# VH-VL binders against q09693r1to98, part 1

No score or structure here was measured in a lab: all are predicted.

Target 1, 98 residues: q09693r1to98
Amino acid sequence: MKILASSTNYVLHNRLSNSQYEDARSKIVNFGGEFTNDAAKADYIFVNYSQINRVRRELRTIGTPLETCVSCKLIVKIDWLNEPKESLTPGNPYVIWH
Unless a header shows other numbers, all headers, positions and changes below count from the first letter of the chain; Kabat numbers aren't used for antibody chains.
F, E and O are the ipSAE of ESMFold2-Fast, ESMFold2 and OpenDDE, as the mean of both directions, binder to target and target to binder. V2 is 0.75 times the mean of E and O plus 0.25 times the DockQ between their complexes.
[cut] stands for letters that were removed.

## First folded at step 5 (VH-VL; framework fv_tafolecimab)

Design T1
Fold by ESMFold2-Fast, scan of step 5:
Structure T1 (fold): chain C 98 residues (1-98), chain A 120 residues (1-120), chain B 106 residues (1-106)
Amino acid sequence: as target 1 above (98 residues)
Amino acid sequence: QLQLQESGPGLVKPSETLSLTCTVSGGSISSSDYYWSWIRQPPGKGLEWIGSIYYSGSTYYNPSLKSRVTISVDTSKNQFSLKLSSVTAADTAVYYCARDYSDWGYFDYWGQGTLVTVSS
Amino acid sequence: EIVLTQSPATLSLSPGERATLSCRASQSVSSYLAWYQQKPGQAPRLLIYDASNRATGIPARFSGSGSGTDFTLTISSLEPEDFAVYYCQQYYSTPTFGGGTKVEIK
């Protein structure tokens, strides 16, 4: 299972319990991805979907314009990690932005 | 139905600490989806955001007030509180508590407001 | 840090007329702008968030538009209950509010 192979991934901790955060991190590694604590280096940024309208300020503070993605950063619903059967592309229903 | 209600003394003396509590009913402060905020409005003037708190105790304060403001939360009582130290006449205002829906965000539910007058 | 300038300070119109209220930011706030209505003696009431989305329960006559530095609140046909002060608020950085526009529907 290497659906995230060669990707660098960030999980927005805001409004996740520590156990939810560690669970997401564990799943990313299990799916072949690398985890980063620096959102600016991430290919995929995983967020709690119900909070995207409530936590966008944190994403802006990383200094990366989210409206224009020159490095293919995608914002993804964290629920995708529960059963990832589809590659992350802009057409994937779990991709919120880009 | 969610309701927010401010309470606390309406008169405070210069140099003392202003202390207010917001009681939340019809919903839980322990929700991971929201911050809880204080906003004030001096008589005849506009609105000023004071600060916000998350149920974990994490706080964000207006930089202009940061040295004087403390916001705390008591999840067992479903309340959050404001302390503003070293008050002057410039702190006379209607104080509102509100729910912060969008993180650094907009405020979707407000208390009715309580007037605090700073006077000797 | 970000200053919001609302104009006009006072808008005098008759019921049934269209009201157009302006809010201008000192720097870009993208679409992170909300509008509130405040009636005398009451708390502010959220009308619009993210520049153009109506809050739950807000009548269709209220609409918001704009992005970046220039934003507009439109009330398509004023009702008597729309007499109020209207504030814009940005949340691109530390939240700040505009000075308000008083709508006088005389």
Scores: ipSAE 0.006, ipTM 0.609, lowest interface PAE 9.1, mean pLDDT 83

Design T2
Fold by ESMFold2-Fast, scan of step 5:
Order: C-alpha cells, then sequence, then structure tokens
Structure T2 (fold): chain C 98 residues (1-98), chain A 120 residues (1-120), chain B 106 residues (1-106)
C-alpha cells in the first residue's frame, strides 16, 4: 500500500537505536513516502516521544524550530509505522502535534 | 522544594581538569520533563551556557567548549557532573548548575554557584 | 551563535521610578527570550519566559514585551529590592545571554 504517497518524511533519531531508525526509514519508503534529512522540508516528522515539548527541544537543537517549519503538517509517534493503519494520513493516538 | 547544590575544588591549576558535581534534592533528576545544565560567569562578566544533560546520559554542549567539556549523570545519587579539561585563567568563573525546561530552554532553578579559580 | 545586546549598560534610578531595559538579538529569536535578575553574591532568578510570561512568584510590576529581535523588560515602579543586574537569554538556538544591565540607585 502507498499510505505515505506524495509525502516527505523525516525521522528524529533521538531515542531510537540505529536499527529502529533504519527500520522506520525502510517502512516510510515501503509505504510510498520520500525520506529527507532536512526536518524543515518534511510533511511528517516521526519521533519516539510522547511529549511535544521534547520534540520542540530536539528540533530546535538541530536548527529546525517546529514553530517556523512551514512544510510541517504532523508530528507522529514512530509506533504508527510499526503498526500502520490503512489511512492516507496518520491519526490519533499517534499524532502529538498539528 | 527543589534545590541544586554545586560542589568541587575552588582552585584548579592551569592545564588540569576542572571537576564539579551538582546534587539535586527535593525532586528527581530522572524526570522526563527536564534537562540539567551547567552555566558559568567570570568575575564581573556575563553568563555563558556550558551544556546540558538528560537523565539518560544524552548531552548537548556549547560548540565553543565542546572539545573540552564532558557532562555526566548519576541517577542513583541524584547528581550530575561537569569536567572541563585543559583549563586556563580564562576559565576562572562562578559555576552554576541549573534545571533546564526542555520545551523552551530557560532555567527555572539554579544552584547558589561555586567559584573556581584557575591559578598556579 | 546568536548575540544579544543589552542597553543601557547601567540605569541610575530612584525607588518609585519606571525602569525600561532593552535586549536586541542579532537575528530573530521569535518569542524564545527569558529575563533574569541577579543580586550580588546570588544566582540568577528567572523573571520572564517566552518574552512576556511571568515566572511563578514574580511580582506584577515586572513585565516583558517584544518579539523577533527587539525585547523590553519593564519594571513599572522600582522597589528597593529591584536594584540588581538583569540579563536576557535566548533559546531559539543554543542558549546565549546578553551582557546585562545594572539598575543602580541614583
Amino acid sequence: as target 1 above (98 residues)
Amino acid sequence: QLQLQESGPGLVKPSETLSLTCTVSGGSISSSDYYWSWIRQPPGKGLEWIGEIYYSGSTYYNPSLKSRVTISVDTSKNQFSLKLSSVTAADTAVYYCARDYSDWGYFDYWGQGTLVTVSS
Amino acid sequence: EIVLTQSPATLSLSPGERATLSCRASQSVSSYLAWYQQKPGQAPRLLIYDASNRATGIPARFSGSGSGTDFTLTISSLEPEDFAVYYCQQYYSTPTFGGGTKVEIK
């Protein structure tokens, strides 16, 4: 399925092992998404956090404040990729910011 | 109530390593909501952020100091520590530990500060 | 790094007067700006965060304003305990502090 078709996706490496990070990247591609190393270009940012404040801190540290990210649509918990729903857009309870 | 307390030698020789510990009481250092920071202030000058640590051991350092700084955490003692290597007279300062709001990066609780003099 | 310039370096005022302190950033920091008060021999005390929000326990006479590159801390009517050094700090990127403004008794 192409659940992430036409989306540009970023994975925040913090709190992920290297294998979890690569698994997430592979799933994004498998679902038809494009991967980017630049969070400022992402439609969806995947994270292993439950609290939005942690994500804001990490993104600001890498020079991409969430509040100034024009392209950003959603911050999504990484577990949505591990147990994907048959939906074109990630939804609750996996979305922590919109 | 939350309290932070710095401890360590007040005098360090040039080229040696400055070592300080911050003891946290009245709250847990293992809180997922906060980072823990070191900030210094040379006599008569302003404040300089050194770096921060999360209870997992994840660190972020001021780029200007990154090559000389190591921050570590000991959750069993509710402490975090600073090591600054190869010190010079320019490192003479009052050193503060502080709690860092992870959301915004401002400091809501501070230790009283400890003066470290770098002198032969 | 983002440089913060505070002005004036020193304000000489009397109790009851209004103090206006400025902090200017070398690039936009949005609203990610805090203000601290420091008295001799003491650690800094958080006054304002997110440019305009008072920290817990801070008296209403302290107010912050501004966004982007220009920020102001106002003390509406100075009390004797308010004579101190004030620092601004940004957290849009890695934290940096301004050089401070000393509010001293005239």
Scores: ipSAE 0.015, ipTM 0.644, lowest interface PAE 6.4, mean pLDDT 86

